# VH-VL binders against Lysosomal thioesterase PPT2 (PPT2): the designs that were tried, part 29

Target 1, 268 residues: Lysosomal thioesterase PPT2 (PPT2), of Homo sapiens (Human) (q9umr5)
Amino acid sequence: SYKPVIVVHGLFDSSYSFRHLLEYINETHPGTVVTVLDLFDGRESLRPLWEQVQGFREAVVPIMAKAPQGVHLICYSQGGLVCRALLSVMDDHNVDSFISLSSPQMGQYGDTDYLKWLFPTSMRSNLYRICYSPWGQEFSICNYWHDPHHDDLYLNASSFLALINGERDHPNATVWRKNFLRVGHLVLIGGPDDGVITPWQSSFFGFYDANETVLEMEEQLVYLRDSFGLKTLLARGAIVRCPMAGISHTAWHSNRTLYETCIEPWLS
Short names: E, the ipSAE of ESMFold2; O, the ipSAE of OpenDDE; V2, 0.75 times the mean of E and O plus 0.25 times the DockQ between their complexes.

## First folded at step 13 (VH-VL; framework fv_nofazinlimab)

Design p35 (from p30 with heavy chain D31Y, light chain N35E; at its last look DockQ between E and O 0.76; V2 from the best seeds 0.79)
Fold by OpenDDE, look of step 13:
Structure p35 (fold): chain C 268 residues (1-268), chain A 123 residues (1-123), chain B 112 residues (1-112)
Amino acid sequence: as target 1 above (268 residues)
Amino acid sequence: QVQLVQSGAEVKKPGSSVKVSCKASGGTFSYYAISWVRQAPGQGLEYLGYIIPMFGIAKYNEKFKGRVTITADKSTSTAYMELSSLRSEDTAVYYCARGPGFSDYWEGYFDYWGQGTMVTVSS
Amino acid sequence: DVVMTQSPLSLPVTLGQPASISCRSSQSLVYRDGETYLYWFQQRPGQSPRRLIYKVSNRDSGVPDRFSGSGSGTDFTLKISRVEAEDVGVYYCMQATHRPYTFGQGTKLEIK
């Protein structure tokens, strides 16, 4: 039998968005138990990511317990960060494949429709004033806002991304790294035509330097220092990178070709 | 100019609920949270919680253990604070205030206040 | 919760004389962004609170320059250089660095 699949949605999303994905999984892997977690839907997805992590943890623990052979995670957009954090805080998770589907794994720094809607009076260049404040950190978007021009503020004030990345020292860094390394495979999916994740390379742990030049995963300090296990995972052949062009952000979970190429191989 | 206008005084019995309204004017309702603060007679100020009307997300002081519900109607620029299971200790003037806000300079922390609503809880 | 402690609680002042109110927090109010979210409010008798100072030392529009805020970390001060009759009321400090937001006990300023 196939291992259960757990799906975590993104910002302003819901389980309905994954109806095509469910269809594809059912067609190609009949009998697979797929659970799309219906938590923090819609506007509730704006809640702090740590709060979401706790909620999702409560939901996945029973599922994992019933699947001693392991489970697969498909985590879309913001959900990918939630899942990474989830795997970092859980010392007993049994995740075989962690599929990060167009997630801002290294953070977000871009003017998007979401940003304009949430902060109509702010551009990305000024959002640090809000996001790195106590008030700002109450919003999920700010929890992974990564301003390359205000790195000190990011490192000091980010209450989520900087921590799960191990970029700021904290007492749980070693344990979180150990926990995250329990994953069998990390499948990173994204592409240049996403239009939301900025830069799109963030889905592959690439990101801007101080000059807004995009550096790859292997050039990032988190990799070089192996702060949460990326270097180790890569060394053991556990990281899969699956870039795909021609896919917009809201289509990653519905594209059949993407599913067959980047998702299906890791559901066995 | 921003104004917050609250509903009138209320007299309630113990165990009942009260709902106070706060109508905002000045064209800035969408850019700020509405916070609620109460003040018992002769006492200091106590924070209750806030709502972000734009998103409908509310945060509460856990001290009230779920007795407080804050809502908002964007169409009328009105925020509401409902307090249930009323006790004599809940007798206070309840204030709404603007903030926190989405300003780049963070000047919108409790910068405008309503006139207050007296809620009296007595048997 | 962060405890805000004001002193004195009662402040009788002669007209034209200076006044000083202290506010101490149980923990640092410096947030990780380097800013300090400490506020001062004035509440005149029978009125709603009015913000005087935001972020330790910034005066709101319309607040006389005889009001000044200072301090850092856990110790803050509101000063009135020359007390006027209209200054009678209760003054509160508030912190917004930590949730939930908390207020000091209030300092009642009255004229001798």
Scores: ipSAE 0.881, ipTM 0.929, lowest interface PAE 0.5, mean pLDDT 95
Fold by ESMFold2, look of step 13:
Structure p35 (fold): chain C 268 residues (1-268), chain A 123 residues (1-123), chain B 112 residues (1-112)
Amino acid sequence: as target 1 above (268 residues)
Amino acid sequence: QVQLVQSGAEVKKPGSSVKVSCKASGGTFSYYAISWVRQAPGQGLEYLGYIIPMFGIAKYNEKFKGRVTITADKSTSTAYMELSSLRSEDTAVYYCARGPGFSDYWEGYFDYWGQGTMVTVSS
Amino acid sequence: DVVMTQSPLSLPVTLGQPASISCRSSQSLVYRDGETYLYWFQQRPGQSPRRLIYKVSNRDSGVPDRFSGSGSGTDFTLKISRVEAEDVGVYYCMQATHRPYTFGQGTKLEIK
């Protein structure tokens, strides 16, 4: 029998969005228990990410307890950041595959049409003024806003991303790294036609330098310092990179070829 | 120019609820917080919480979280504050005010106030 | 909660003379972004509050230049260089660095 699968949705999302993914899993892995967590739906997904992490933690504990052989996580968009934080804060998680489905793992620096309604008069070069304020940090998208031109503000004011990346010193960094490293596989999924995640390489722990040139995961300080375990995971052969072109942000969980190529092999 | 117009005075019995409205005009209602502050007779100002109408998310001063509910109706540009389990100590003028926002209004921090709504709690 | 303490609570002033109101917070109001979220409000008799000063020292539009704010960390001051009759009312400081937002007790300015 197959390990249970827990699905964590993204910004402005709900459990219904995953109906096609559920269908694919049922067809290829019959009998798999799949739970799509019905928390922080829709506009509630704007609540602070640490609040979401706490709520999702409470929901996953009983599922993990009933599956001592392990579980898989499929975490979409903003949900991938929630899941990465879960893996860090849970001393007792039993996650085998963490499948990060087009998630802004190194942050977001884009005001694309999908997010324009949130910031109708702001341009991405000005959003640091809002996002790095005490007001902005009460909202999830600002918790992972990463302005490459205001790195000092990001490092000092980010209440979430700078901490889970180990970019700002904090007393839990060693414990969080140890917990994260208990994951069996980290499966990174994304692509150039996503249209929302900016840069799209954030889904693979790539990000802009100060000139807006994308540096890949292995060029990032968080990788080089192994601040939360990426270098260790890669050396262990535990990181799977599965890029796919031609998929828009809202279509990752409803594309059969993407599922078969990038997700299916990891649902043991 | 932002204007906030509140509903009229209310007289309520202890243990009941009151719902005060705040209609906004002259700005982007959806993208700034509508905040609530009260002032008991002869006393200072006390923050209750806010809502951002576009997001539908409310946050409360923890002192009031179990008794206060803040909502908004984008179609009428109106925010509401409901306080339940009223006590005589809840007698106050209740103000709505513009809080921070996202666009041009992120510096809002109570820069515009409603006229206030007297709520009297008496037997 | 951050406690905001104003001094004096009552301030009689002769017309044309200066006035100074102190506000002290129980915690630093400097946020991680380097900014200080300290605000001053005026409430004239029978009216709603009106914001005068944002982020310590910045006057709002339409506020006379006789009003000025200063301070840092935990200690802040509102000054009126020459008090006029329309300045009568209660003045409040407020902090927005920490949740919940909190106000000082108020300083009643009156003409003696």
Scores: ipSAE 0.722, ipTM 0.861, lowest interface PAE 1.2, mean pLDDT 91
ESMFold2 (binder alone), look of step 13: mean pLDDT 89; pTM 0.916

## First folded at step 15 (VH-VL; framework fv_nofazinlimab)

Design p36 (at its last look DockQ between E and O 0.69; V2 from the best seeds 0.77)
Fold by ESMFold2, look of step 15:
Structure p36 (fold): chain C 268 residues (1-268), chain A 122 residues (1-122), chain B 112 residues (1-112)
Amino acid sequence: as target 1 above (268 residues)
Amino acid sequence: QVQLVQSGAEVKKPGSSVKVSCKASGGTFSDYAISWVRQAPGQGLEYLGWIIPMFGIAKYNEKFKGRVTITADKSTSTAYMELSSLRSEDTAVYYCARGPGFSDYWGYFDYWGQGTMVTVSS
Amino acid sequence: DVVMTQSPLSLPVTLGQPASISCRSSQSLVYRDGNTYLYWFQQRPGQSPRRLIYKVSNRDSGVPDRFSGSGSGTDFTLKISRVEAEDVGVYYCMQATHRPYTFGQGTKLEIK
């Protein structure tokens, strides 16, 4: 029988958005128990990411307890950051496949439609003033805002991303790395036509340097220092990179070819 | 110019609930936090929580956990604070105050309502 | 919770003379972005509070220049260079660096 699948949605999103993904799983893996978590829906997805991690942890504990053989996570957009933090903070998680579906894993530095709606008078070059303030850190998008031109502020003031990346010292860093490394596979999905994740390579742990040149995962300091286990996972053969062009941000969970190519093989 | 106008005084019994309104005008209502602060007779100021009307997201002082609910109605530019399980110690003037906003992220409590007296007695 | 301690709690002042109010926090109010989120409010008798000073030393629009704020870290001061009759009321400091936001206990300024 197939391991249960837990689905975590993204910013301004809800469980209904995954109806096609559920259909694909039912067709290819009949009998699979799939739970799409209905927490932090819609505007509640703007709550601080650590609050979301706490709430999602409470929801996944009973599911994991009933499946001692393991579970799979499919985590979309902002939800991929929630899931990565879950894997770090849970001493007792039993996740086999962590499937990161177009998630800003190294952060976000882009003027998108929802960002413009939220901050209509601000450009990405100025958002560091808001996001790295105590007010800005009350909101999820600022928890993973990563301004490559203000790295000192990012490192000092990020309440979430700089911590789960091991970029700022904290007393739990060693335990979080150990917990994250218990995942069976890390499946990274994204593509150049996403239109929201900026740079789109953030879905593969790539990100801008100070000149806005994209450095790939293996060129990042967090990889080179193995701050939270990426180098160890890659050496173990546990990282799967599955890029696909031609898919917009809202279409990742409703594309059959993407599912068959990038998701289906990992739903043992 | 920003103005915050609150609902009138209330007299309540212990164990009941009160809902105070705060109507905003002369500024952007949706983008700013509306905060609630109370002042018992002859006492200082005590923060209760805030809401961002655009998002409907509220945050509360843990001291009042489970008793305070803050909501907003964007169509009327009105925020509400509801305090349940009232005690005599909840007798106070309840103020709404504006700030911060996303363009004014340092602007804590720059405008205040006139206050609403809530008296809890049997 | 960060405790904000004001002194004095009662401040009788002769008209035209200076007044000084101290506010001390139980921990540093410098946030990780390098800013200090300390604020001063005035509450005249029978009125709502009014913000005077934001971020330690910045006067709000319409606040007379006889009011000034200073300080750093955990120790802050509000000064009135020449007290006028309309300055009677209670003065509060507040911090917004840490959650929850907390106020000092107030300093009642009275004319002798």
Scores: ipSAE 0.706, ipTM 0.861, lowest interface PAE 1.4, mean pLDDT 91
Fold by OpenDDE, look of step 15:
Structure p36 (fold): chain C 268 residues (1-268), chain A 122 residues (1-122), chain B 112 residues (1-112)
Amino acid sequence: as target 1 above (268 residues)
Amino acid sequence: QVQLVQSGAEVKKPGSSVKVSCKASGGTFSDYAISWVRQAPGQGLEYLGWIIPMFGIAKYNEKFKGRVTITADKSTSTAYMELSSLRSEDTAVYYCARGPGFSDYWGYFDYWGQGTMVTVSS
Amino acid sequence: DVVMTQSPLSLPVTLGQPASISCRSSQSLVYRDGNTYLYWFQQRPGQSPRRLIYKVSNRDSGVPDRFSGSGSGTDFTLKISRVEAEDVGVYYCMQATHRPYTFGQGTKLEIK
């Protein structure tokens, strides 16, 4: 039988967003138990990410316990960060494939429709003043806001991304790295036509430098220092990069070609 | 000019509930949190919680969690504070205030309502 | 919760003389962004609180330059260079660095 699949949604999403994905999985892997976690749906997805991690942890623990052979995670957009953190804090997870579906794994620094809606009077260049304040850090988006022009603020004030990346020292860094390395495969999915994840290379752990030049994963300090295990995972052949053009952000979980090419091969 | 106008004075029995309103005008309601603070007669100020009307997310002082409910109606630019299981100790002037906000220009608690006296007596 | 301790609690002042109010926090109010979210409010008799100072030392619009805020870490001060009759009221410090937000006990300024 196929391993259970756990799906974690993104910002402002719900289980309904994954109806097509469920259909695809059912068609290609009949009998697969797929659980789309209906936690922190809609506006509740704006809650601090650590709160979300705790909630999702409580939900996945029973599922993992009933699946001794392992499970697969499909985590979309913001959910990808939640899942990475989840795998970092869980010392006993049994995740075979962690599929990061268009997630801002290295953070977000974009002025998208989502951002404009949430911060109508804020510009991308000025959002750091809000996001790195006590007030801003109450919101999930600010938990992974990564301003390349204010790296000091990011490193010091980011209460989530900087920690799970091991970019700021903390007492759990070694343990979190060890836990994360339990994953069988890390499947990174994203593309240039996403329109939301900015830069889109963030889905592959690429990101802006101080001049807003995009650097690849292998050029990032988190990789070079192996702060949370990227270098180790790459060395063992555990990282899969699946870029795809022509897919908008809200279509990653509903595109059949994307599913067949980037998701299906890792559902076993 | 930014203005917060609160509902009128309330007299309540112990064990009942009270709901105070705060209507904002002269600014963008959705971009700010509305905070609630109370002041017992002759006493200091005490923070209750806030809501972000745009998101519909509220945060509470844990001291009051379970009894305080803060809501907002964006269409009317009005925030509400409901306090249940009223006690004599809840007798106070309740204030709404604007902030925090999503800009340095908006600040914390930069505008206040006129206050609503809530008296709890048997 | 962060405890805010003001001193004095009662402050009688002669008109034209300076006044000083101290506010001490039980822990540092410096946030990780480097800012200190300490505020001062004035409450005149029968009125709502009014913000005077934000983030330690910034005066709100319309606040006379007689008012000034200073301090760092855990120790903060509100000063009035020359007290006027309209300054009578209760003054509160508030911190918003840590949740929940907390106020000082208040300092009642009166004219001798």
Scores: ipSAE 0.898, ipTM 0.942, lowest interface PAE 0.5, mean pLDDT 95
ESMFold2 (binder alone), look of step 15: mean pLDDT 89; pTM 0.916

Design p37 (at its last look DockQ between E and O 0.80; V2 from the best seeds 0.79)
Fold by OpenDDE, look of step 15:
Structure p37 (fold): chain C 268 residues (1-268), chain A 122 residues (1-122), chain B 112 residues (1-112)
Amino acid sequence: as target 1 above (268 residues)
Amino acid sequence: QVQLVQSGAEVKKPGSSVKVSCKASGGTFSDYAISWVRQAPGQGLEYLGWIIPMFGIAKYNEKFKGRVTITADKSTSTAYMELSSLRSEDTAVYYCARGPGFSDYWEYFDYWGQGTMVTVSS
Amino acid sequence: DVVMTQSPLSLPVTLGQPASISCRSSQSLVYRDGNTYLYWFQQRPGQSPRRLIYKVSNRDSGVPDRFSGSGSGTDFTLKISRVEAEDVGVYYCMQATHRPYTFGQGTKLEIK
């Protein structure tokens, strides 16, 4: 039998967004128990990410307990960050494959339509004033806003991303790293035509430097310092990078070719 | 000019509910939170909660959680504060104020309504 | 909750003389972004509160320069260099660094 699959949605999403993915999984892996967690749907996805992590943890614990052989996680967009944090705080998770589906794993610094909608009068370059304030940090998007021009603010005021990345020292860093390293495989999926994740390389732990030059995962301090285990995972062959062009952000979970190429191989 | 105009005075019985409105004009309603603060006669100010009309997300002072409901109608640029299970201690002037927001010029409580007197008496 | 303690609670002042109000917080109001979210409000008799100062020392537009805010960490001060008749009212400090937002007890400024 196939291991259960747990799906975590992204910003403003719901379980309905994954109807095609469910069909694909059912077709290629019949009998697979797939659970799309309907937590923090819609506007509720704007809640602080740590609150979401706690909620999702409560939901996945029973599922994991019933699956002693392990489970797979498919986590889309913002959900990918939730899942990474989840795996960091859980000392007893049994996740085989963690599939990060177009997630801003290294943060977001975009100026896309969805940001304009959320911040209609704010420019990308000015969002740091809001996001790194007490007010801003009450919202999920600001929890992983990563302004490369205000790195000090990010490091000091980010209440989520900077912590799970181990970029800011905290007493749980060692334990979280240990917990995260329990994952069998980290499958990173994303692509240049995403249009939302900015830069798109964030899905692969790449990100802007101070000059907005995109650096690769291996050039990031979190990798070089192995602050949460990326270097260790790479060394043991546990990281899979699956870039794909021609896929928009809202299509990652519904593209058949993407599923067959990047998701399906890790559901066995 | 940003202006917040609140509904008129209310007289309520204990155990009933009151709903106060706050209409915003002269600015972008959706970009800013609307906060509610009350002031009992001769007393200080007490924070109740806020709402972000754009998202429909409200957060409350836990002291009032369960009794206070804050809502907003973007189409009319109006925020509402409903307080249920009214007690004599709820007698106060209730203020709305423009709170922080997702704009380039966000700030806390820079504009206030004129206040709404709510009297709870038997 | 963060407790805001003002002193004095009553402040009789002679016209033209300076006034000073203290506000102390039960914990630091410095947020991780480096800002201190401390505010001062004026409430004249029969009126709504009016913001005078934001983030410790920034004066709002239209607020006379005779008003000034200062302080850091847990101790803050509102000063009026020359009290005028129109300054009569209650003054409140407020913190927005920590939820829930909390106000001081208020300081009632009166003319002697």
Scores: ipSAE 0.868, ipTM 0.923, lowest interface PAE 0.6, mean pLDDT 95
Fold by ESMFold2, look of step 15:
Structure p37 (fold): chain C 268 residues (1-268), chain A 122 residues (1-122), chain B 112 residues (1-112)
Amino acid sequence: as target 1 above (268 residues)
Amino acid sequence: QVQLVQSGAEVKKPGSSVKVSCKASGGTFSDYAISWVRQAPGQGLEYLGWIIPMFGIAKYNEKFKGRVTITADKSTSTAYMELSSLRSEDTAVYYCARGPGFSDYWEYFDYWGQGTMVTVSS
Amino acid sequence: DVVMTQSPLSLPVTLGQPASISCRSSQSLVYRDGNTYLYWFQQRPGQSPRRLIYKVSNRDSGVPDRFSGSGSGTDFTLKISRVEAEDVGVYYCMQATHRPYTFGQGTKLEIK
């Protein structure tokens, strides 16, 4: 039988957004138990990411308990950061495939329509002033805002991303790395036509240097230092990169070809 | 200039609820948090919570969780604070104040409403 | 919660003389961004609070230069170099580095 699948949504999202993904799974893997977590929906997705991680942890525990041989995670956009934190903080997780659907894994540094809506008087070059304050860190988008031109502020003040990346020293770093490494596969999905994740290579653990030149995963210090296990996972053959062009940010979970190519093979 | 105008004084019985309004004028209602602070007679200031009207989410001082509800109506530029299960110790002046915005020039509590006296008596 | 302790609680002062109000926090108010979110408010009799000082030492617009703030870490001071009759009221410190925001208990300044 197929392992249960847990789905975690993104910013301003809800469980309804995954109706097509559920249909695809039912057609190709009949009998699979799929749970789309109905927490932090809509505007509640702006609450601090650690608050979201706590709530999602409470929801996944009984699902994992019913499936001692493992579960899969499909985590979209901001939800991929929640899921990566779950893998770090849960020393008893049994996740086989962690499928990251266009998630800003190395952070976000982009002016998009949704940023203008949230911050109508601020631009990406100025958001570091708000995001790295104690006020800004009360909001999820600021928890993974990564300004490549103010890296010192990011490293010191990020309450979430710099910690789960092991970029700032903290007492849990060794335990979180150990827990994350218990995942069977890390499946990275994204593409150049996403239009929201900036740079889009953040979905593959790439990110800007100070000149806004994208450094790929293997060029990142977090990879080279193996801060949370990326180098170990890659050496183990556990990282799958599945880029796909032509897909906008809101369409990753409703594209049949993407599902068949990048998701289906990992839902054992 | 930003101005916060609150509803009038209230006299309430123990066990009932009160809802205080705070209407903003001057500037955009969604540009900042609206916070609520109270002051019992002869006492200091006590923080209750905030709402971001743009997000529609509120955060509360845990001391008041379960009794306080903070909401906003963007169409009328008005924030509301409702305190339930009133006790005599809830007799206080309730203030709204402007909190941080989405601009780096805003700071905490630079504009205050005039206050609303809520008296809880049997 | 971070406890903010003011001293003195009552401060009678002769007109024209200096006044000093202490505020201590139970935790450091330095945030990881390098800023210290410590604020001072004045509440004149019968009025709403008014912000005087933001982030330790920055005077708000329209606040006389006889008011100054100083301090670091856990110890902060509001000074009035020459007290005037209009300065009568209660002064509060507040921290916004930690949640929930908390105020000192207040210092009542009055003219002898």
Scores: ipSAE 0.699, ipTM 0.853, lowest interface PAE 1.4, mean pLDDT 91
ESMFold2 (binder alone), look of step 15: mean pLDDT 89; pTM 0.908

